# VHH binders against Flagellar brake protein YcgR (ycgR): the designs that were tried, part 93

Target 1, 263 residues: Flagellar brake protein YcgR (ycgR), of Thauera aminoaromatica (c4kar8)
Amino acid sequence: MAELSTPSPASPAPLDGGRGDELEKFTLRGARQILQLLQDLITHRGLITAHTGGGHSFMTAVLKVDEERGRVVLDPSPDPQANRRALAAPRLTCVTQLDGIRIQFPLVGLGEGQDKGRPALFAPLPAEMLRLQRREFYRLQVPLAHELSCLLKAEDLARKPVEVSARVIDIGAGGVAVVVPTGAAEFVIGGTLPACRLALPDGEPIELDLEVRNLNRQTQRNGTEQLRVGLRFAALPRAADTRIQRYIFKTERALNAKARGGL

## First folded at step 10 (VHH)

Design P108 (from K4 with D101S; framework vhh_7pa5_2)
Fold by ESMFold2-Fast, scan of step 10:
Structure P108 (fold): chain B 263 residues (1-263), chain A 121 residues (1-121)
Amino acid sequence: as target 1 above (263 residues)
Amino acid sequence: QVQLVESGGGMVQPGGSLRLSCAASGFTFSTYAMSWVRRAPGKGPEWVSTISPLGGSTSYADSVKGRFTISRDNAKNTLYLQMNSLKPEDTALYYCARDLSYWDSGTFDIWGQGTQVTVSS
């Protein structure tokens, strides 16, 4: 049974539920993560296609998040029939895109009313949001200003345990690349470094098991050598995966805004 | 690159009608709430009407409710104001404005040059 390729992030059609295993790593379920992504949609004025079932959809936008009442405020359709269809639907499947990143989420319990005297649609905050990156193995070049580091648990030349604070130069869904001064530690391709600590700008360091995938010696302008080490996330808890992907997402957006002549 | 250009103003007698248009360019029109704001000679600006990004939600100043209708055509990047039952007190320069916040505050960042509406016998 030959199957078609996975829909691209630019596809307007909702992704099928049978993709659960593949999409789980891209699914946000934390309340704070959901609130932040909804705020990102508002800040970047992302238009949303809301699918009501039966091949019907309408265009909307998240106008604001009402955290006190735990709900989103949505722009109604200028077509009254579309609004009636949406209100009758057991759920909406909302699809949008931010800088090539596909975002999809369900809304259940849609209602209508007034917000500050203006017609609006209301729905409880979604319990989950899918954030599907453009490329699964994309590598973000880490800005120097972020001072991202990873404390590696390795062995020195005498095979004694040593801890090395390494600068993270790139990061992706599957791992990181770090730089270490030549001779600070020995690395073996395929070897596991247990309980390493990845420091992201926000929150506590993430404890990770890392697998050595590649080694590359580099000579700097001043003649000193450094070792570039490619490391795979060997066992990544969903919470750690979510934090890493949020860092990548937010940093990509900031870099894209700067590249387009933002502030 | 970002601009708003109003048109459709003119002179009408009391009880007459006019339709104002605002052509938007240089930005993604459909992602912004849009407003009409007027300024009569010797007075400060008065907000007239706002329409949501997709056009499903509209609001009006009490002075124009039931007489004016705001609408938009996102495919044409155009905002409209249909003005019926015009009164002498509707005489003003009418501005199209981009609204940064439809729900929190009427904060406007770009304005057109305005189109003059004069209602007199």
Scores: ipSAE 0.363, ipTM 0.776, lowest interface PAE 3.2, mean pLDDT 83

Design P109 (from K4 with D101T; framework vhh_7pa5_2)
Fold by ESMFold2-Fast, scan of step 10:
Structure P109 (fold): chain B 263 residues (1-263), chain A 121 residues (1-121)
Amino acid sequence: as target 1 above (263 residues)
Amino acid sequence: QVQLVESGGGMVQPGGSLRLSCAASGFTFSTYAMSWVRRAPGKGPEWVSTISPLGGSTSYADSVKGRFTISRDNAKNTLYLQMNSLKPEDTALYYCARDLTYWDSGTFDIWGQGTQVTVSS
């Protein structure tokens, strides 16, 4: 059983691999849009983690967009080894965030030099930039008092149908994370659980299909292992999407109001 | 509260060395380019040196190249200026400044109180 986790917006790790098709709708390819987003990174002073491959990365920032020469100017690393790795890499994967928006883009053809007497790294303008708004990756930590649950329709280890009432620990626009006792059911990454029932406060349970995206083993204080299952909403109806978003919005607003008023 | 506080100035003889420090608070230090600017008695401000947000790129006024070194420690929110081979003409009040437009114009929006450097025999 392989463990796969999606990086949070605070994580420097890039979003990649099998998620490519799902992320296409969040990808900017217009030259005007790309220039504007790079300028926003300069204006808001967005710090960038640049991944050079093999688990290596360094911190950088966009210092300037040189439209005349069709290139972006980046702050070199104070570590000479990081700069050497970057210059030798066939591709950099740059990851940053602005006001809860996750931004990721490739740079190819990195060079080194000076502009107006200042050392800098240069690369051609990226052909595409990924921009994910907080809504797409935001995960509300579900308050324990809400006792939010999802009835999963799965199979046990003997391939018999089983219904597992799982506690929902977080919820977002794209899915939920639930916890179940180890061995309660068999979960396969990429598998679909049809006709599951998500119980939100104030209303009938929502019937929806869930796709298993990741599995993570967690150890409780008493040493008992639980399985955390990440589940994607498949073919989510508009009415269900509206109810889920309303729950997220109302709960976040209430938690923010409580935090501000608890002084 | 956004603040910059300089320290490390003093009196030194020609050929001597001093290290200036600037403690930053109230903003995300690592996202801004930072500069040192000096003002000699009876003269206007003179830009001395600038360092990029992450410290990979530096620039210096011709009058200090080869003698001064700018550096930063983003974990400590501190800017430094190492001054070697000091000359009487380096006598000035030295200011730490936050640089809004590092690459294009060098516009500064916040300054410290300054630290006095006096080079005399």
Scores: ipSAE 0.000, ipTM 0.444, lowest interface PAE 11.3, mean pLDDT 82

Design P11 (from K4 with A33D; framework vhh_7pa5_2)
Fold by ESMFold2-Fast, scan of step 10:
Structure P11 (fold): chain B 263 residues (1-263), chain A 121 residues (1-121)
Amino acid sequence: as target 1 above (263 residues)
Amino acid sequence: QVQLVESGGGMVQPGGSLRLSCAASGFTFSTYDMSWVRRAPGKGPEWVSTISPLGGSTSYADSVKGRFTISRDNAKNTLYLQMNSLKPEDTALYYCARDLDYWDSGTFDIWGQGTQVTVSS
């Protein structure tokens, strides 16, 4: 009934279940491959968006793999309501990236308790993990210290123009993902936001048209809801593309240098 | 440049309160466990508290449980320690530390310069 939208590379939104047969060649089912990939997520400190259904999600991380008990240990949300939704959900769909590779996996049988004296969420090791090794899906997670923002030109519920300064949470060659407070503006999948302004650290803001590809609601620790919006670059001039690629390259290089302790 | 800068220390009487802050820069703050560690005069370092990357999981040393609260604001790259019911034994230089593996080893690789807390009558 509603038109189906393919998830944008800029969005943490899960891949369509109807495409499962097309994605089989990218699906890992070997126990050692799954264990290694989860350990890689821990080593690289990958943040995970866990979708609990109904447009709800929360941010988590794999804190460790308990191989003896055959389970993963996840960081709970600071929002108790998000944790309650997760525990009530029959299945979590977890989406993240590792070294520019999109990773998606289900968790079934989520429980809660303590690990090493700390609150934790537990789930059995997933039976399968999707690892989509496509460069067009590469997303740089933007360091909060960069305070990267995009001024969005959107509309409110009454179709009146509004400007929203949105924080950029990830960026790639094809687009950005941003966060806005719930209710700040109305976004329609497939809609175009004209003359938006992406502020990069070096130089003038880049003026560009953005297409809304994905929407995902998340809850903050204080109970405030935010909307994650995946946005595609509709028409990107060569100079703008070069600046974005330069920012991604420099930032990734700097982050890799910090993780490795320099040269 | 990776940097941790603590602030909020000072002098208080027993039973008083202080809130410590730690401003982080030069790394992806939201992906790391963060800890508070203190060093009292003439003593070695003592771990005080740790908070998970997204703030959903916290842990405390037995000496401070029920009195101290660790929190973080990932949007501001800032770590906090709310200290209530302070005792003379809490007198120490308090350090913010980046925690590499709290769940297994509790290894710290980056430390701030510290902020002094003095509890005396």
Scores: ipSAE 0.316, ipTM 0.744, lowest interface PAE 3.4, mean pLDDT 83

Design P110 (from K4 with D101Y; framework vhh_7pa5_2)
Fold by ESMFold2-Fast, scan of step 10:
Structure P110 (fold): chain B 263 residues (1-263), chain A 121 residues (1-121)
Amino acid sequence: as target 1 above (263 residues)
Amino acid sequence: QVQLVESGGGMVQPGGSLRLSCAASGFTFSTYAMSWVRRAPGKGPEWVSTISPLGGSTSYADSVKGRFTISRDNAKNTLYLQMNSLKPEDTALYYCARDLYYWDSGTFDIWGQGTQVTVSS
């Protein structure tokens, strides 16, 4: 209901100057997708931190989506002062998490009233919602000791099927980088490698489709040539995504503890 | 460029007080929950306290409830831990940590160097 405030960046990594372009990929603008995500927050009782500016925030939750009136119904703060600040704010920046996914969205035009006799805050439906898988912009450098591998299903120079066990050198939410011996298989940028198997510690290999994104030739100190292949997860089931994220966070925490001398 | 720097540690007698500070730089401080984690010599890390991104919600380990207060000043990119009624058992290296989840003490991605607190007569 007032002048637009610039929202805080949603990126988990402040080190990437290109995150604005990257965040657009993760922004939902479709009415159906926005309604579904808001309903998911209701179903899972997702707590929302609503930032009112000036270093102030309060805890809220989406109580319901009123599609007919095009608005969300929010639980007021038990602190009346927080509610007064929220109503005076030109914009709320709402931040929450659902199943390890960071969700952020603006609300403009906040009002108050009652929903079925219960005090409530009301705001028009957001025109956009950011749905960001945690650590999307981070790349974990895989420790050699982990011996993380991915079995690639590719073709050789004669277009015959070949399986190549590749060492994973880095991993993120969107893909992996692997190294293979030069000549082990033929890779084409934009090509898909179906039914590859990513071996993570503690469990069965994850079956997934990989898209070749980039190629880089490297020569090792022992004179062996290696090809570095950047691979995107073409389609990643939720269970696989959860396992990959768990590996990344667990390994990062262990590396941080090692850097601290056992923290 | 992304950094957390703790300060305010020292030596105090039982029953004394200390205030720890953590200066954050290189990231948007207000979008992250922040925690204090401590490690006593020969022991594993123990989570102490977490504060929500803008300070509206706090949580504490049972061992420090009623004695410690976590707070933050997002305008100054600074996290604080006020420690009162200190006990010998509070002797530890205290770390400032950035949380990826609102209340999950297992999801730290950036750590400070630590500041030593020693409680001894």
Scores: ipSAE 0.000, ipTM 0.120, lowest interface PAE 14.7, mean pLDDT 79

Design P111 (from K4 with D101G; framework vhh_7pa5_2)
Fold by ESMFold2-Fast, scan of step 10:
Structure P111 (fold): chain B 263 residues (1-263), chain A 121 residues (1-121)
Amino acid sequence: as target 1 above (263 residues)
Amino acid sequence: QVQLVESGGGMVQPGGSLRLSCAASGFTFSTYAMSWVRRAPGKGPEWVSTISPLGGSTSYADSVKGRFTISRDNAKNTLYLQMNSLKPEDTALYYCARDLGYWDSGTFDIWGQGTQVTVSS
């Protein structure tokens, strides 16, 4: 039905600061939680309305979190006046939605420059973020070093059985996204791939049925063509579900520990 | 559900101009960085240009810098490429692409059939 991440073009006005006592329970102040929420905004491509005061606002997006420098990279407005107003403001109040969840946060110390030759706005990471949630949906971006793979049972162009080892690029409670070389197999949205095998670092491969949910042709900067396939878990045994959740949790903990303590 | 429909290609003489369009549907267009990618006969895909989600940042391949201009109209869900001073080496099939790794990896998601640009005398 709805597009992936359905941000409203009309973001509501900032919530009243006089409600601090009521909003405190929904305010995130942990560095891990703030970084994760910003990454979720990037992953879901949430549009942000940035309020500069005096009834003025402009539309932006978080393009990148620079954890090493402790800052966010924002898309500048194509309107130079909006950018000048934002840079002159002592504070921006940013309002967005992520999958029906309202998110609001301040940015202080906005600057401009370039990132990899592209004009950009920069701000220190916010010290707090308001998150009014109903439910969370989370997808772990699989670290390249983990080399997670899924052996897919599919068909080629002539409908002959073929096995394809696909790299897992993200994983959640409900499924995985994988990449395969273009032409390695044919996929049909809504089709079932039976008896596929998901290889996690710990233990035996998990045998599972996968349903094809989406297909995207991709070309990387090095010219390599790949097909990105979104796959839903069709009925996981409890033990398999537990192992997947354990992997997600352990990996998240390791990534957050590395961000805090380095290595 | 994602659909990208390229148009505006054609045959043109060296030094001529063309404007390509890409009509997007099935996703929130204004939240994605968008790119143009081309493929010449017998060659792999070559990145041409990228524009940020709101249009405040653009970048270009060295081969087209100063000749091509990327732009977008988020109200119309449309991406454009204005091509000036066209050269025979610009002959290629041009694709509209979502840039999934705008700041980092530069992974592109190509869904359209492409539009053919032929530059010949």
Scores: ipSAE 0.000, ipTM 0.476, lowest interface PAE 10.9, mean pLDDT 82

Design P112 (from K4 with D101P; framework vhh_7pa5_2)
Fold by ESMFold2-Fast, scan of step 10:
Structure P112 (fold): chain B 263 residues (1-263), chain A 121 residues (1-121)
Amino acid sequence: as target 1 above (263 residues)
Amino acid sequence: QVQLVESGGGMVQPGGSLRLSCAASGFTFSTYAMSWVRRAPGKGPEWVSTISPLGGSTSYADSVKGRFTISRDNAKNTLYLQMNSLKPEDTALYYCARDLPYWDSGTFDIWGQGTQVTVSS
C-alpha cells in the first residue's frame, strides 16, 4: 500500500543514545516535573516529530494529559499509514522544541481509540523527559541551498577504504546527520571514522573524527533507498567547535530573517 | 494581529449545499484545534464541529453528523465546513473559532465575525 505520503526528509533526528551519561543531568524523572513539561507543550502548542523507526516519522501534538488514567492523548496523523506504523512501533521517540529548549521523550505502548468521540492516539506517561537549552544540543536543519557536505573515510562491504561525500542534513554542537546512498559504505554503530572532512561555507574543510551513533533507512518517492547516518564529533578542537557554532548561528539568523519575509 | 475571517455563507434551499471557509492570520494555524460554532436567531451558541491541529481527528454535533464535513489546509491557513443536505434548522450565523490549549474543554479564545447561512424554501 503506497498511496500515502512519505515523512518529510527535513524531520529532526533524535539525539544520540551514546550520550546518555552526558544527558542525565538534563533528564526529568519526577512525575510532577513530567506533568508540568507536558502541560507546557500543550499551552505553548509545541509541534512534535514522532519517530517510529526505519527512518519514518510523523507530526503530532499533545492534545491533553489524562492524569487519572496516567496517559497522554496525541493528535493522529491525517496519513493513515503513518498511524499504522506508529501503532506497530515498539517505541516512539518524540522530539520538539519550545523557544530554544529541545525536548525529547519516549512513548511505549501506543494505542488508538477515541477521546469523547474524537479519534486519538494515546500512550502511558513517559517515565523520563529530556529538556535541553538550545546551545547545548540544538540541531540546525541544513538548508539544501548550502550544499553542506562531509567527506567520510569509511570502509566498503569488503573492508576496503572508501571515501564517500555525504550530504549533511542537520548539524549541532555534538555532531551531524548525513545521508548516503545505500551500499556506498558500511557503517557500524559505535565505529569510528577517522580524519573525515566537514566542508563549511567560507573556509577550509574541517578535519575531524566521527563516531557512528545511529543508522536509519529511508525510501524516496522514486523507490530508491538512502541511509541516514548520525555521527558524533570525537575530541572536537576548540577552533573547529567555534567555526561550527558560528555557522549554526549565522544560518539560524538568516533563516529567521527569511521567516520574517525579508532577505 | 490574530484574525479569523469567515466567508461562503448565503441563502440556499432545503436539501442544498454550501461550503464555508475561514482564513486565519497572525498565529501558527497548524498548532490550534479549530471549531465551527453557530448561533441561530434568539438562541445561544451551539458547537457544530471540531478538527484537531494536524487534521487527523474530527468530531461533530449529533444534529449535523453525516451531513457536514470539517477540514483544514494548514499550508493555506484555512478552515472549511462542507454543508450538505441543509435543513431550515441549520439557519444561523456561523463562526470560526480557535480552541484553547485544552482540546476537550470546548472553550475558545478567538472568534471570527461570522458568516450568515439562511436555509429557506
Scores: ipSAE 0.007, ipTM 0.484, lowest interface PAE 9.5, mean pLDDT 81

Design P113 (from K4 with D101H; framework vhh_7pa5_2)
Fold by ESMFold2-Fast, scan of step 10:
Structure P113 (fold): chain B 263 residues (1-263), chain A 121 residues (1-121)
Amino acid sequence: as target 1 above (263 residues)
Amino acid sequence: QVQLVESGGGMVQPGGSLRLSCAASGFTFSTYAMSWVRRAPGKGPEWVSTISPLGGSTSYADSVKGRFTISRDNAKNTLYLQMNSLKPEDTALYYCARDLHYWDSGTFDIWGQGTQVTVSS
């Protein structure tokens, strides 16, 4: 149920399309800008999480850009099921990062074939790419040892009030991602969970309203189902924002120190 | 420090099997295409197989196609070559190599020390 990874500046979950007006200023639509950004992903060997819908995703990479044919060549998944889901999807939402900058773009019309005799996935060049140079999109992977939790005030499947203690797996200036057992509560994208309590070390829990932004289902090898829920801070008092930023900064600094001094 | 360490070679009879491993350290393994290259006694190097960074794309020399399988475990920073139906002509020193200029280059900047495979009666 837990992620064992170094601090990541980017969440794998895609950003909500309901923020379209706010994201327009960060959207690249120029052909040369798109080609350059895709080439930067190749040059810096950026790994991409491709979301195929229904909570499914797979890891890929841009292997090359075929400017003459107006398409990208992508690394297929070693899992044939993931490739079949990708090919059946009407749209892929690709999420990656370079030097802490979040990059997100759609791919439509995915096909399969060979590049110089090697299996590959192909898609037309995206018409747009998001390039987000904003601190509020940074997400710290929460260390397991911190046992960070958020008490969610939600509803069960029968619309009765329920409180769920959810483990926080990542946190940023704009929100948190949490894990709950499947069926613990009903979550609706765009719904608001009022008066939730985020438990940070060094102080009282922070009361805040959370908006459900995304849902991602996971099945563990033991058959246990869990749901990852992306939650946006609806509004934060300055004091709460300061405490969250302080936690992120101190944790990142401690993890970086650990990585430098560890074996 | 960048290092590649091959293992798993040995002596087998024709028709036998071996699994080679290459342990990588000192670089972000999952972002590089990786290859196996062999050198038989008295011959030049022969490319054997390549695998893409995430393992979804593989290619093989015609001499080994259908008999060898390249794979990788990015969580363990390890490259593998499963060799089945081995023939005397597969006798060689097998090297693990990292692709320098990404997927389309065929240029290698790091070679391991190699592991010896001998197929004989």
Scores: ipSAE 0.382, ipTM 0.790, lowest interface PAE 3.0, mean pLDDT 83

Design P114 (from K4 with D101L; framework vhh_7pa5_2)
Fold by ESMFold2-Fast, scan of step 10:
Structure P114 (fold): chain B 263 residues (1-263), chain A 121 residues (1-121)
Amino acid sequence: as target 1 above (263 residues)
Amino acid sequence: QVQLVESGGGMVQPGGSLRLSCAASGFTFSTYAMSWVRRAPGKGPEWVSTISPLGGSTSYADSVKGRFTISRDNAKNTLYLQMNSLKPEDTALYYCARDLLYWDSGTFDIWGQGTQVTVSS
């Protein structure tokens, strides 16, 4: 076997507030919806990454929902330092994934105690939970008519700098997929391509750093071979993130209107 | 295919120690609470100890509190039971068991074949 396991596409890192307006429709605020989602996490045994601030996090799980007391029972960390940081934090940001659905929620007022004589962490039920399904990690299929391109700052086989203009075939909140002619450049999974330039129709090209996440060789119907490269936005300024999200939203809306035969 | 394989049993004198291991495969080990359950000759199964999915919470039967320590290594998909100050009444076949219905249920769906512990002078 020559292939490596593909890492999960969903990052455990919290989602950026710059997408707030786009995420509101995926935010659950009803008590019954919140209870059902927490119960689904228990049923599917979803592991949770709890971010305590300052770059610190620990793994936990919802062991039980105490509806009468309005609390969740969480698995403490086997690391006492992680538990101490969690208890000292004013807020935990909990991130998990359930069958390809990203779930994120805050916990405020974490305490420690016992559940039936067993050590446990307790927190009040969250007032809101984000439930972002696979389609919300959505990658817009870029219309050919848009001629969207990304100028990649890559290296050739001798590791000398080379610039490659790549056609963008899909774009999402976390990255792009591009098509590159075979042999135009060498790509290494996990490698960083600095200062690439993404050309969007609405304004000047965006300069950004891209990380190579996957490589796929494809043979088209006409017999032409192409290299499909999946690229993650390694560092994305807020203004760039806003422009990319705006392009995705506007293009999706236009495609939906066209499909329905908008007048 | 889900499998649990126990090891580390044997014969020991009263007051001695043994460390049991259970190797898990075929499921996401870190998402399940795990238990040790024993069956002594002529008796029904007796729950011994449970550990939460991530190992931050443990519980023990009154008969073994202070003598046994349950632990897990989620990176190695392995469950352990450190048994100290062993008594003749600890003689039993020890089973590794997966907790089915959350931490709170005590219901087990997958069991290993067991490892024999004999405490005698």
Scores: ipSAE 0.199, ipTM 0.678, lowest interface PAE 5.2, mean pLDDT 82

Design P115 (from K4 with Y102F; framework vhh_7pa5_2)
Fold by ESMFold2-Fast, scan of step 10:
Structure P115 (fold): chain B 263 residues (1-263), chain A 121 residues (1-121)
Amino acid sequence: as target 1 above (263 residues)
Amino acid sequence: QVQLVESGGGMVQPGGSLRLSCAASGFTFSTYAMSWVRRAPGKGPEWVSTISPLGGSTSYADSVKGRFTISRDNAKNTLYLQMNSLKPEDTALYYCARDLDFWDSGTFDIWGQGTQVTVSS
């Protein structure tokens, strides 16, 4: 509801525009890159959810990229009301995925017409396209048996340094989610936690800087409140990245093998 | 396995109507344009109609415009052709085909077995 979370690559919901600073590294602005990505959507037959505002959306697809006229050709909705709503909108927010990669882009100046008797929606090529790699959004749910923890270097309510051992509940290439008791430390979205220590199986703890991305307060069944904290890896050395990826892939394969090999 | 299965053909009198269906399986139906193509005995194939992946755009051969309506139900993986005001010259085996390029229709990779339509007194 109030908390901002990173959606899965499969989610049709638009990403938060307020996080544009963080998404800049995933934003394509080169004309050739944009053309190639749109052609990839055609080649891989990517379905697009187009958001028209006011909670309304419709499903479309890129039918053609008209490079000479600098426009995309989109499949109209079979629902005429959805098409009228789209044409009235000042902007469409288009969301899709390609091979598990989340793609999002705006279209402005939508019009309708036909080419050789084929009705279509037309829009100028987008000036930017967001392309978020699957590995940035994939999250491994950490098995409880692994007892993964992260020692957080944070501040208490009085702004005094405090160390909190937090249980890691999920992990991805870009960060972790941890659970701490409410009141154990204060967290501010955008704040940096330096020199935290992530304990993985096999080897020394990994020292890393974490940025607070989201907070979710939850009441447990026993009435105790817990805080779920989403943390981004601020600057991850190659060796640390390799160990984290290895843990994720090993655990994924073990979980898949157990599910497939069950009696 | 990718498969298209047509049904709904039969014998009708001139001026009659038929609704053809094509059941698709083994692929993501909603991501492909679909076409109807017909062939009379001893003649080459004639393209009849095409529908876009989401169903918002349709096109028709001049010989059938105003009489035939192509539609699809992506939830049921089914393509339809509603044929009204049938003429003897509409007599043919009707094929459903998967169309690789909606904008340049005519590149088909998967075909059904066909359903026979006969218009005669």
Scores: ipSAE 0.569, ipTM 0.849, lowest interface PAE 1.9, mean pLDDT 85

